# VH-VL binders against o04291r164to392: the designs that were tried, part 17

Target 1, 229 residues: o04291r164to392
Amino acid sequence: DANNPAGLLSIAEEALAEFLSKATGTAVDWVQMIGMKPGPDSIGIVAISRNCSGIAARACGLVSLEPMKVAEILKDRPSWLRDCRSVDTLSVIPAGNGGTIELIYTQMYAPTTLAAARDFWTLRYSTCLEDGSYVVCERSLTSATGGPTGPPSSNFVRAEMKPSGFLIRPCDGGGSILHIVDHVDLDAWSVPEVMRPLYESSKILAQKMTVAALRHVRQIAQETSGEVQ

## First folded at step 16 (VH-VL)

Design w1
Fold by ESMFold2, fold request of step 18:
Structure w1 (fold): chain C 229 residues (1-229), chain A 120 residues (1-120), chain B 113 residues (1-113)
Amino acid sequence: as target 1 above (229 residues)
Amino acid sequence: QVQLVQSGAEVKKPGASVKVSCKGSGYTFTDYYMYWVRQAPGQGLEWIGYINPYSGGTTYNQKFKDRATMTVDKSISTAYMELSRLRSDDTAVYYCARSGSKKAHYMDVWGQGTLVTVSS
Amino acid sequence: DIVMTQSPDSLAVSLGERATINCKSSQSVLYSSNNKNYLTWYQQKPGQPPKLLIYWASTRESGVPDRFSGSGSGTDFTLTISSLQAEDVAVYHCQQYYNFPLTFGQGTKLEIK
């Protein structure tokens, strides 16, 4: 029910708890991607899921930007996610103590003309934790979760985002530690068998989404540090 | 040309139910949200809810949640809104309206309206 | 709930003159992340359903005459008719779509003086 903000907050808080257990714990069986960490000039630590529902990727890295600036950049998905066709916020619901709930419709480009593009109907929750960390977490709204019904998906395959997002911890002395979790079910079985690896590979998810986000924010941080005053 | 055509006026007694129909034509019925909005005589507009005609999913204004039921019949491109346990203050013109896009809750095409009168 | 308040409730304007209708929301309907104002204006002529004029506060719907314009941001919005025509006699409604429930202003009746 769109008119029950307490119910939406409950969904948001459950998504936050599940996201945090993935970001900082072992809720997913994580396997480090060795080829993605070349020495001391690496972007950070990247891991992919093993034996989980759907596909998942996680990254952790240092960024020379304040937490709120990192969140601002990453919430603008079209600016860094190449396959993101559009992100549209249909509703904005305040959630006490500075938190915000968004109801978001996202359309993606397909990597192939042989399968329909995916779209998402999600709740995105942004809030500051008591330890000063900032969190942006997101999950699909479905008939099972409740919440307002999303737009028609007649020209898309409605994919599922499982609790995912960004945990941005301030560092003493400035900057942030950024944790990213992407966990999705792209409905791989709805595409021809030869195309399924594009939709069920956690390594491809990591490359296209998780690493892209971390690389983008680190690049902006580098450009900001290099500006001449 | 996009058009929404509603069922005719109804007169009901308190405690009864009414079901208003809205037939869409000139567009792909299942591609857009359908909203229901009412207007009491001499009053402003009041949102009742919306339905996703592709999935059948609904979202109601909390004020109407216990009494309103929205449905669709895709095979005839028709949406329905039923309001139960009618009261005299439910007397209004009831409108269906289509979303202007998949990406926002504003309405670009409205039906002609259905007058529902609730009186003893 | 976001309360939408229009002013004036009624106005009369001479043909060819400028008409100004205001709409104020009880909280901001501007979302900073996308820089959009979630506000729509409708025209409702006597005995007719509402007709979409303007969405996103300032974007004119196709087929709407240039004399209609929307302006404002945040909590304060204005519908302007630069040169009133006889066919503009109507009730004008604003609507927010920032948050549920979707809410409308009470309407402003525009008449020719």
Scores: ipSAE 0.841, ipTM 0.929, lowest interface PAE 0.8, mean pLDDT 91
Fold by ESMFold2 at other seeds, fold request of step 18:
Structure w1 (fold): chain C 229 residues (1-229), chain A 120 residues (1-120), chain B 113 residues (1-113)
Amino acid sequence: as target 1 above (229 residues)
Amino acid sequence: QVQLVQSGAEVKKPGASVKVSCKGSGYTFTDYYMYWVRQAPGQGLEWIGYINPYSGGTTYNQKFKDRATMTVDKSISTAYMELSRLRSDDTAVYYCARSGSKKAHYMDVWGQGTLVTVSS
Amino acid sequence: DIVMTQSPDSLAVSLGERATINCKSSQSVLYSSNNKNYLTWYQQKPGQPPKLLIYWASTRESGVPDRFSGSGSGTDFTLTISSLQAEDVAVYHCQQYYNFPLTFGQGTKLEIK
């Protein structure tokens, strides 16, 4: 069943396939963000969702770090995501050659006293693709997906992460191309109407999470190269 | 003071079922996982499963999945574990235990234990 | 399943002397990404339920005397009682929580010599 390693791997592989279809394909109806422009003065290309379940954002950009280092940095969400309170790995399951499945509990800060903070219970799958790309994908575990039950959410609203993550492609000559997809349902109906835009806007999601991640990795890359930016 | 108080000892015949209760007090019952663990006489500890008392969601050790049922009654802060189709090697002390953290699967407070004897 | 093996099965130690109990896992319970060992020690006195002593391999639970310490990493772990007292007579169990099923060592009985 879904509590055994084969069942968890099945959930992980399905999440990977769905994530890749969003990151490199048209599984989400992507609209380039107005006011974001490609070029030497930008961090990359950013798109937001139209007409999808929940809210989603995608970014693609160049970073001067090797894929494994990028993955290591981004897996530590509290270090770069301002609203992330904690990330805790409860269980670790080996998957494939070099692949790893984690069962993760994440707590977020609330932006307002009018609504409870969100938390997440997720499966995170890290693996290397045949083309040398490294991927970290993640999705919520629910009764519908199967898998081990998560911690009590009595002081939180349990939000849903739909297949999301990052795909890191090595570049010839060093560095990486980083693709990020964030796709969440923050349960906007559980907040007062005046606050709902904070929980329903793909543009706010992009700015707070997707763009923030890309900027953080690029800043680390500059510091690692020995130049202060 | 955090306490877990379990129901009394039971004697059962092979093929019967047993239902053990565990009442929590001194803490917010729905904030913590509840685990069930057993210990056969002179033997080590064996994990049966855990329940999230807020949602009612359960996770079982696959060894017990077809025979064990864990439930919760939030209104009286009480967890239950029922084991069906009992065999003589199910004779054990059955413990409930509370999680020490939402962030890890270790147990910080244990009930006093319930002896279940399956004979003849 | 991760098998937890304790040694010795039983141990007799004089009052005031050092007692050492070992626990070995069949697979590493150290996760390199967070550098944490998913290992817990429990004390079980005669006729009583287990009590938590040590979690994350080396972190002492509140109220546990500082003569109890945990050490080790990966697959090999040690519980040390630096100066044995009469009240320390118990069975000691290790438990891993790295992955499911949650598993315990068979226990080590500690007695006064």
Scores: ipSAE 0.852, ipTM 0.934, lowest interface PAE 0.8, mean pLDDT 91
Fold by ESMFold2 at other seeds, fold request of step 18:
Structure w1 (fold): chain C 229 residues (1-229), chain A 120 residues (1-120), chain B 113 residues (1-113)
Amino acid sequence: as target 1 above (229 residues)
Amino acid sequence: QVQLVQSGAEVKKPGASVKVSCKGSGYTFTDYYMYWVRQAPGQGLEWIGYINPYSGGTTYNQKFKDRATMTVDKSISTAYMELSRLRSDDTAVYYCARSGSKKAHYMDVWGQGTLVTVSS
Amino acid sequence: DIVMTQSPDSLAVSLGERATINCKSSQSVLYSSNNKNYLTWYQQKPGQPPKLLIYWASTRESGVPDRFSGSGSGTDFTLTISSLQAEDVAVYHCQQYYNFPLTFGQGTKLEIK
């Protein structure tokens, strides 16, 4: 399976389906949080208990850039996610008509001096949907999913990313509607029990990550005239 | 300083199996991928697979998937590659090699090689 | 599978002269998103294992003399030895690591004329 593009494409397409059901459907019981950012930037919040799998957040907003440009910007995680130390593509597999599969090693900075830094071994799938939308979705590769084994994590705790990513819909007359889902399992708690009252809620951090992505794209759009055709 | 030391040469008959060992020293064994590569006499290099010695996870070249088995023993910093159902065209020098980076699949330190000869 | 083809199969070069070895991949090993060429050169002296010379097509490994340089992009790559020394007699291999399986060129034997 490690050398077979068809096996990796199967994993990629399952991740895409799961991501889309989160981004546009009711696969997660989303709780809308009003007041996180006034204006056209909407956010969705999942009230998932810490006994459930991971933390999920989603957001939706208008951006004044073409879908491909938005995708290009957001694939460069270190440029917009402060806690992302590095993103390295180890393998590139062409998939289907214009689609691309990447095998990616990501390192994050530790959330506190008392918690271990996390890393990720993921498959990222970029493709154009039949309706003209562009998608960049990503999920962890594990022994359960199959696929090539990732790097040693001796100085990191290997975390899990559940199907996450960006759905970028072109608008009539230019610009895009950007849907973001960030669904990661960093740990049930990444901070010792005694330190938890001093640590910002994981739900609030997930919300801030989603908003950071949207703000970054809008900032770049403004710097390039804020217009697309 | 950093060294990979492999087990000695072996002579095998067709249909047998061979297990080559590779002991790492001068570095933290579990921090680096370990690759296996072979070279038939007078021929080029052929990738067999790699193992993550921290997790034990493996990835094989599909050509060898049904015959090769890679393992590690972390307690003695040693990797193993076993090739079964040997044929005469498996005669080669077998190398272990480690990665120098978590960011790419190239090999920076190689073992001295183990000659495996398969003949009747 | 990405096939790596080297040329020439062998060459002889006088001491102090320039040696040039080519490697061509059957498909691009340049990834446009990170602008990196996933190509490595190894040196294999007689009776020895391969030794890493160049990675990312043009980055010299620590301890490799500056007479060795790598160039090229996409599908066409070149290893250049600017002033051949007696110790440079070896077989030189390119390797791609763009995708699996990892594949090597057939090797180029370099000897002194």
Scores: ipSAE 0.806, ipTM 0.927, lowest interface PAE 0.8, mean pLDDT 85
Fold by ESMFold2, fold request of step 18:
Order: structure tokens, then C-alpha cells, then sequence
Structure w1 (fold): chain C 229 residues (1-229), chain A 120 residues (1-120), chain B 113 residues (1-113)
């Protein structure tokens, strides 16, 4: 049954597989973002979705921090995601393989007064892969997936997070390669037509979430580079 | 004033079913989780499950999954818990309780309790 | 399942004196990522339903007198009543909400000596 630890792990492992296929594969039709070019100041490679359900963005970049530190920083979503109002972990379930499953309620600020703010009810799975990579992946729990029922959304529009997250690979010589996937359905049809571009644009998603996350960890890495132990 | 008012005491025979009601007033019924908890005479509290009255979604303690059914009638702000195949150790006071927060599973307002006695 | 064990099962305390009630969980209910303890305390007066006193181990619910306080972390938690009043005669329960099933301690009966 999906409401017990074994069922939750099944949901988590399936979300991990889907996330990895997006992060390192071609499960989404990725198009590199216009104006992103390599250079000494480039943040990394950024791509956006074309012709997929919902909207998606992906980024890949180098960060001079070890994988677990990067994960710790990025799991604290309010610290870097400007539109994030709150992130609350309601339940914590050990995965039985050293990983951790969280059941999370997230509230967002609305970018406009003409539409209700979005919220999310998600499962977040954190684990270490056999190659030493660290993964934090996340997806919505819905009636279709099963799992514990989330809080009432009477004051929010319940949005859907499709398998998304962070893949953080250690580099020889130190630091990490960070892969980020954000894939969401913000229920744009519940929004007046004038405001819908804010909810349907993969480019806006990339700018507000995916690039913001990568920029944040890189900024912290630079701020800590002057410290000597 | 926020209030949860439950149905009256019930006496049942082993093998029967009981359905306890819980009517909420003084707040927006669909904004909060509703929990069901029981207390056998002289014993501690035992969680049965909770329902999201906005969506109708439920989550049960696995101990009760096969016998308990939680439902909601939004039009009258009332939650229900039905327990089937009753046995004598199901004798308890059954409480409904409202969530204190969307961010955690603790309960801030409780109903007065419904005594269910199971005996031959 | 996380088992919650309270001690003592019963105690008697003189009016105006300090009462302490302990709750121990079979595994930690502190989540290191957010540094929160997933624990509540309820008061249940004779013939009444439980009433919320403390949540997140140490946060007092509004309207609860200052003489009630919660402390502890991880697996060991304490409810303290600094100056016992006659109306504090009750059974006190702890509850964890770290994971499912939600579980309660067996209760501690507090009486006036």
C-alpha cells in the first residue's frame, strides 16, 4: 500500500528514475536558452522545455563545494527562492537504504493580485547514489500516486511538481557538478488570460527557480573561499 | 467560538458497525484536517486516521484500515467515522479533533467524545 | 512505530510546588534538517477531552498559563508546571508527529498531594 514506508519508497524510487532521465537524458525536449554562451563568468548551461506537459527548466554548472553541502543549502528553499513563502516538513520517513523521505508542504507568494498563490504537497527523497553522487528529488503526491493526504488547499491553488530536483556529482580534485531540473504544472488555466504567461513560461521558470538556485550555491561557495581552517 | 459537537453514546453488539458524527461550527470546515482518536476506559489515546475535508482524501492508521471509514459532508460541516466488525476491545470514547496547523499533525480543538460500548 | 513512554504513570504534588512529567520516544523526533522536535503535550481534565498545551516541544499554545513549559530534544522531553494550581489536576499526554502512525504516550495522572 502506498501509505506505508514500502509504498512511499516505491513512489520515491520511481520519482528518482524519472528525475535522472530528465537531468542527464532526453526525457524532456530540451532547448538551450537564448543568449546563454560559454565564458569565464558563465553560470553554466541552461535549457528550457519545448512541447512537454507543464513547464520545465534544467541547468548544469560547477560549484566549489562538496555534494552534501550543496544539498544542504538547496534543501532550504526559502533561503534562495524569492517567491517561496514557506517550506514545512510534516513527516520524515527513513528509506531503509540510508536515504530519507520527507512529506513537504510548500506555500508560494503570488506574483499578481489577480490569481491565487500556489501551494505544493510533495514527497522529497534524499539519497546517495553508488557512484558517490548525492540526489535530492521531489514530486507531488496526488490521488493518482497515492500516499498520505496533504493539507486543505482552500486558500491556494494546488500546483503539481513533476519529478524534479538536484543531482550533485563530486569532481576529482574537489567541488561538484550540479544538475538541476524544475518541472511543474502551475494550473495556468485557473489564471486570467493576461497573467497566464507568468504561469506557462519555461523561461520565467528558469530565471526564477533554476538559475536562481545555481547562482545561490555559487555565491555561497565564493563567500566561503576566503576562510582558512 | 470554534466547536466540534459529536453524536451521542452508542451500545453495540460484537460484529456490528457504528458511525460517529462530528459537526464543526465557528470556523471554515474545509480549511483544516479532521482527526479521529479513541481512548479505551482507563487507557491512553490511539490515533485512527485523518481526513482532508476539502478534497475528501483520507489517511488511516494501518491498524484500522480494514475496518474504519472516514467521510465528510461539506454541506452540513460534518465528518463521520464508521468502524465495522466491532469487538469488545473497541469499547472506547471516540474523539474528533481539528488540526492546529497545515504544517504539522497536532490537534487544537477536540469534540466532546462519543462513548461506544461493545458488549453482548 | 514510534513508541512514546511517559514517566511516572502517576504523581501527587503539593499546591504551589513544581511538577515534572517526562516523555521518552523510542526513536528521535528531532529532524536535524529543520532542527524541530515533533512533539506535543495535551492536558485532559477529568471527564473532558484533551486540550493542547505545548507544540514543537516548547511552544506554548495561546491561552495556556505561563506556569506550563516544555523542554527537551531528540528522545527525552519534559513538561513542567512551575507552581501547581488546583485546576491542573489532569492526565497529561505527549504525542509525536514525526512519522505515521501518530502515537501518544500512555498518560501521566497528576493529583494534589
Amino acid sequence: as target 1 above (229 residues)
Amino acid sequence: QVQLVQSGAEVKKPGASVKVSCKGSGYTFTDYYMYWVRQAPGQGLEWIGYINPYSGGTTYNQKFKDRATMTVDKSISTAYMELSRLRSDDTAVYYCARSGSKKAHYMDVWGQGTLVTVSS
Amino acid sequence: DIVMTQSPDSLAVSLGERATINCKSSQSVLYSSNNKNYLTWYQQKPGQPPKLLIYWASTRESGVPDRFSGSGSGTDFTLTISSLQAEDVAVYHCQQYYNFPLTFGQGTKLEIK
Scores: ipSAE 0.839, ipTM 0.925, lowest interface PAE 0.8, mean pLDDT 91

Design w2
Fold by ESMFold2, look of step 16:
Structure w2 (fold): chain C 229 residues (1-229), chain A 120 residues (1-120), chain B 113 residues (1-113)
Amino acid sequence: as target 1 above (229 residues)
Amino acid sequence: QVQLVQSGAEVKKPGASVKVSCKGSGYTFTDYYMYWVRQAPGQGLEWIGYINPYSGGTTYNQKFKDRATMTVDKSISTAYMELSRLRSDDTAVYYCARSGSMKAHYMDVWGQGTLVTVSS
Amino acid sequence: DIVMTQSPDSLAVSLGERATINCKSSQSVLYSSNNKNYLTWYQQKPGQPPKLLIYWASTRESGVPDRFSGSGSGTDFTLTISSLQAEDVAVYHCQQYYNFPLTFGQGTKLEIK
């Protein structure tokens, strides 16, 4: 049964495998973004999708924080994602190896009053890989995946998150290498034409979500390094 | 005022089915989960499952998965729970209950209960 | 399955005295990431359905008298009635909502001594 621990773990492991193939491979047809300005605030390498379902973005960069701290920060989505209204964990399932499965309800602000806000019903899986890397991956639960049914969405458009998340590798000298994948379907058909770029553009997804996450953890790392006085 | 009103008591023979109704009023029926919970005489509470009245999606306690069926009729703000292949240990009061929040699985409003007696 | 065990099974307390009911879970229902205990207390008076008293272990539902309080964390939880009233005669149930299946304690019957 998909709403028992074994069934949920199966969904989580499949999400992990797909996320890793996107983060470190070519499961998505990635195109590197051109025109990022070099400088002291450069954050790393950013790519966007072409020829895939939905829209996707990937980023890779160095952060001067321990992997567990990076994971903690990024799991608090409202702290770094401007459009995130709330994140609520409804259920928690231990997965062994210190791993954890969460069933999460996320509400987003609408960019304007002209379109209905999106929400998400997701499984989030946090675990440590054998090589010492930390992974936080996430995907929507739907009728097709199985799992417990999510909350009513009468006031929201239920969007889909395809396997997405964070791969955080420790560096030998301290700090971390952070890989981020965001892959979503925001149901752009349900918005007025003027607003659709916010919902269909992998470049805008990268700018508003993927890069924002990496920038946020790097900013915290800079602040906690005590570089002032 | 939020209210859940259930159908009346039932007496059934082993092997039969029973269908309990639960009508919600005083709130937007499709905005909250609906739970089903039972209580055998002199015993504790046992969760059967819940339904999302907006989508019709269901989640069952594995113990009841093969015998319980939860449905809704949005047009009359009514939830139903049907239990098949009844046996004497299914004798209980069956409650519907509404979620207190879309963000947690606790129950804030309960129906009055429906006694189902299974007796040869 | 998370098993919820209440103690005592029954309790007799004089009017105006303190009543204490314990609930233990077979595994922790505290999620460290959000620091919340996924535990609820219900009151069930004779011949009535359960009524929500406390959720998140210690948050009192609106309209519930101040004499009811919840405490504890992890696996050990307590419902306290600071000054028992005649209307408090009931069975009290704890429930976890940490994961599925949702499970209840067996109940604690509170009577007036």
Scores: ipSAE 0.827, ipTM 0.924, lowest interface PAE 0.9, mean pLDDT 90
Fold by ESMFold2 at other seeds, look of step 16:
Formats: C-alpha cells, sequence, structure tokens
Structure w2 (fold): chain C 229 residues (1-229), chain A 120 residues (1-120), chain B 113 residues (1-113)
C-alpha cells in the first residue's frame, strides 16, 4: 500500500539503504576522476561509474557549513543546477522522528533543441541518522516501486532517478563531510546519436550535476565566512 | 472552451455497480490529471482518487481502494470511474475534475456531475 | 488524515458588506522548505459544480473578481469577500493538498440578507 505512510516509508528506507551503499561503499563500480576537482584548493574526490545500469557519479568533500545548512542549500536544486527548470513538491508526508517524505516533480531544460527535455517524478526522503548525520535521498516513483502516480509527461521524456542524494556527516571541529551520489537513466536511446553522449556519459553527469553541487556549497561556505575565494 | 461532460443520472440497487464517464474537450486530454470527487446530498466533498490519463496510473483514497476503478480511453478523451458493491450511502453526485497544474493537486475545471441513486 | 473544519456552517450578509469564512486544518499545511500553504478555496453555486477561486491560500485564479481574497497560514485560513454581490450566493469549500487523502472542509453556506 504505497498510498499509506507505511508503504511510502518502506520505499524511502529502501532508497536510503541503496543510496548509502553507493555513497560510502562499492555498490557501483567507481573509477576516480583525476583532474576533476571542485575549486582550486579542494580536497574533494570525484568518481564516475563503470559497468552499472544508467550513469552515476559520486563526490566527497569537506564543507565549512553545518549539516542542516548544507542540506537546505542542496534541496533547493534550481539554485545550483543550471539545467533545472523547476522543482515542485506536490505532497509532504511526515515520517517518524523528524524525517520528511516529499513527492517531487522536476523539469529540466534540454541542452539542445534536437531532443525532448527530461522530467522526473520522485520520492525524496530527508532524515537524521543516529550518528548525527543528515541525509537527503531521492529516487523515482514508477509502477514498479508503487506510490502515488506522477503528472503526465506528454511534453517530456520521463527519466529515472535511481537511489541518489546527499549524506552530510558532522565534523568534530565543525563543518561537514559531504557525500553526493547522482545515479540516473536519462533514456539516451530516445535521442539522436550525435546528442547521445550528453545523456549516457557519467563524466558529463559529474561535471554538470555532482561537481556543480559540491562547488556551489563550497562557494556559499566561503561567502559566509567572509573569505576570498 | 475547456469542458468536462459527464454521463447521465443513474438509479441502482444495492450490490450493483455503476460506471460514470467524463469526456474532456477543448484541451489536450492526456496533459492533465483527472480527479474523481463525490458529494452526498446536502453534504461536503469527498475525494475518490485521480488518474494520469497519459500513463493510466491511478491513486485512490484508501476508503475506496477495494470498490473503485478509474480508467481512461485516450482515443475518445474519456475518463471512467466504476464503483462496485453499491450501498445506499453511496448515493451522491459524482464529479470529474481536471488538475489546475501538473505541479499541485488542486482542480480548475469540473464536470457537471452525475447523480447516482442507490435504492433498495 | 488532515481534517478541514470550516466556520461558520452558514452565514447571511447584506449586499455590499464584507463576508468572512474560516477554515482550520488539523495539522499544518504550510511546508517550510518552500514556504507555501497547500490550500485551495472553491465556490459552489446552487445546482452547479465547484469552481476554483484561490490556490496556495492567497493566489486568485484568473477571472475571479478582486473582491475575493484568501489569507492565513499554517492551520488557520480565511476567505474574504470585501463587497458581497448577489451572484456570490454559494457554498464555499476549502481543500488541502498537502498530503493524501485530499480533503475538503464541510462547506460554508453564504446567503444574502
Amino acid sequence: as target 1 above (229 residues)
Amino acid sequence: QVQLVQSGAEVKKPGASVKVSCKGSGYTFTDYYMYWVRQAPGQGLEWIGYINPYSGGTTYNQKFKDRATMTVDKSISTAYMELSRLRSDDTAVYYCARSGSMKAHYMDVWGQGTLVTVSS
Amino acid sequence: DIVMTQSPDSLAVSLGERATINCKSSQSVLYSSNNKNYLTWYQQKPGQPPKLLIYWASTRESGVPDRFSGSGSGTDFTLTISSLQAEDVAVYHCQQYYNFPLTFGQGTKLEIK
């Protein structure tokens, strides 16, 4: 019963478990990307997928902001993701102990007029782990997962987000360790061959989304501290 | 003119089923959610469910999940709601309504309503 | 389920005067992350289906006269008709769309004195 709170929480907890196995484990065959780093003084690590369904990218880095502030910034996807046209929360379902489930419709701009823009219908789960970490994970809702049906996509290609998100761990001396996973299937086969690399390259995904998110949060941290970039 | 036109009034006996139709015109039928809402005589509005007419996906109010079935026929821009195992307290006007936005669950255009009377 | 309670159940107001209708939700329908109130007002004239007036608590639907306004936040909402007209005789319903099931207030019947 995906329309009731217990069913939605089950989907959310499964997404969380899968996300964590990607963020801090080897559920995806990660290849570190040499030379792709957020900012000139970054100690962040970026990796891309090899041999997985869809495309995936992962980043890990230090951010001089507390976990809740990092989560707040990154949940506001249009503020940092250039191709994000809109993010709209259609429903909000409280989970236990301060967690929140959102049902979200996201529309993206197309990078070219030769292919239809993508949209997403997702469940986003925000919660605090027992070690004080804050997590925001997200995955598409489909007929296979269950859950409330999403909006019509006649003018978009409905893309799939596999369990993805942000894990934000507090540091003892302040600040946070940020783990990001983006894992999507953009239906690359539905576009002309000349455009297909934009939709099936994990390197391009990392550059346009994963690294952009980390760079954005780091920039805000610098502006908040009053430091010169 | 965006318009939703529903099938005519029906009288049914307890235990029967009823299928109400809702034909959309003046817009692209598959671009908007379709909701079903009922109103018992002299009472408030009660949400039954909604359907995505592009995919055929449905979401039901738990109260109706065992008895209500929503479908669409895209070729004639028509949505259907079937309610089975009717009781006398199912007597109501049944409305279809279109979403006002793909980004929120409010309704901007309503059908004229279909009175379903359940009498023993 | 989020229960929506309207007050009063019925109201009689003289032409040209202000009418106010209240709607209270059993839990907040304000989402702090986007600062939006998930609340809609409908007008249902005698013998007619509901008609959308206001969404997001305070945004007037196109074609709705400016004498209709919505206000409030969280759990307490108000529909105001600043200068009542004869054609405003109707039942008014609030609806939340914060979470499922979608729920409506019981309605407020507005009559002209």
Scores: ipSAE 0.829, ipTM 0.925, lowest interface PAE 1.0, mean pLDDT 91

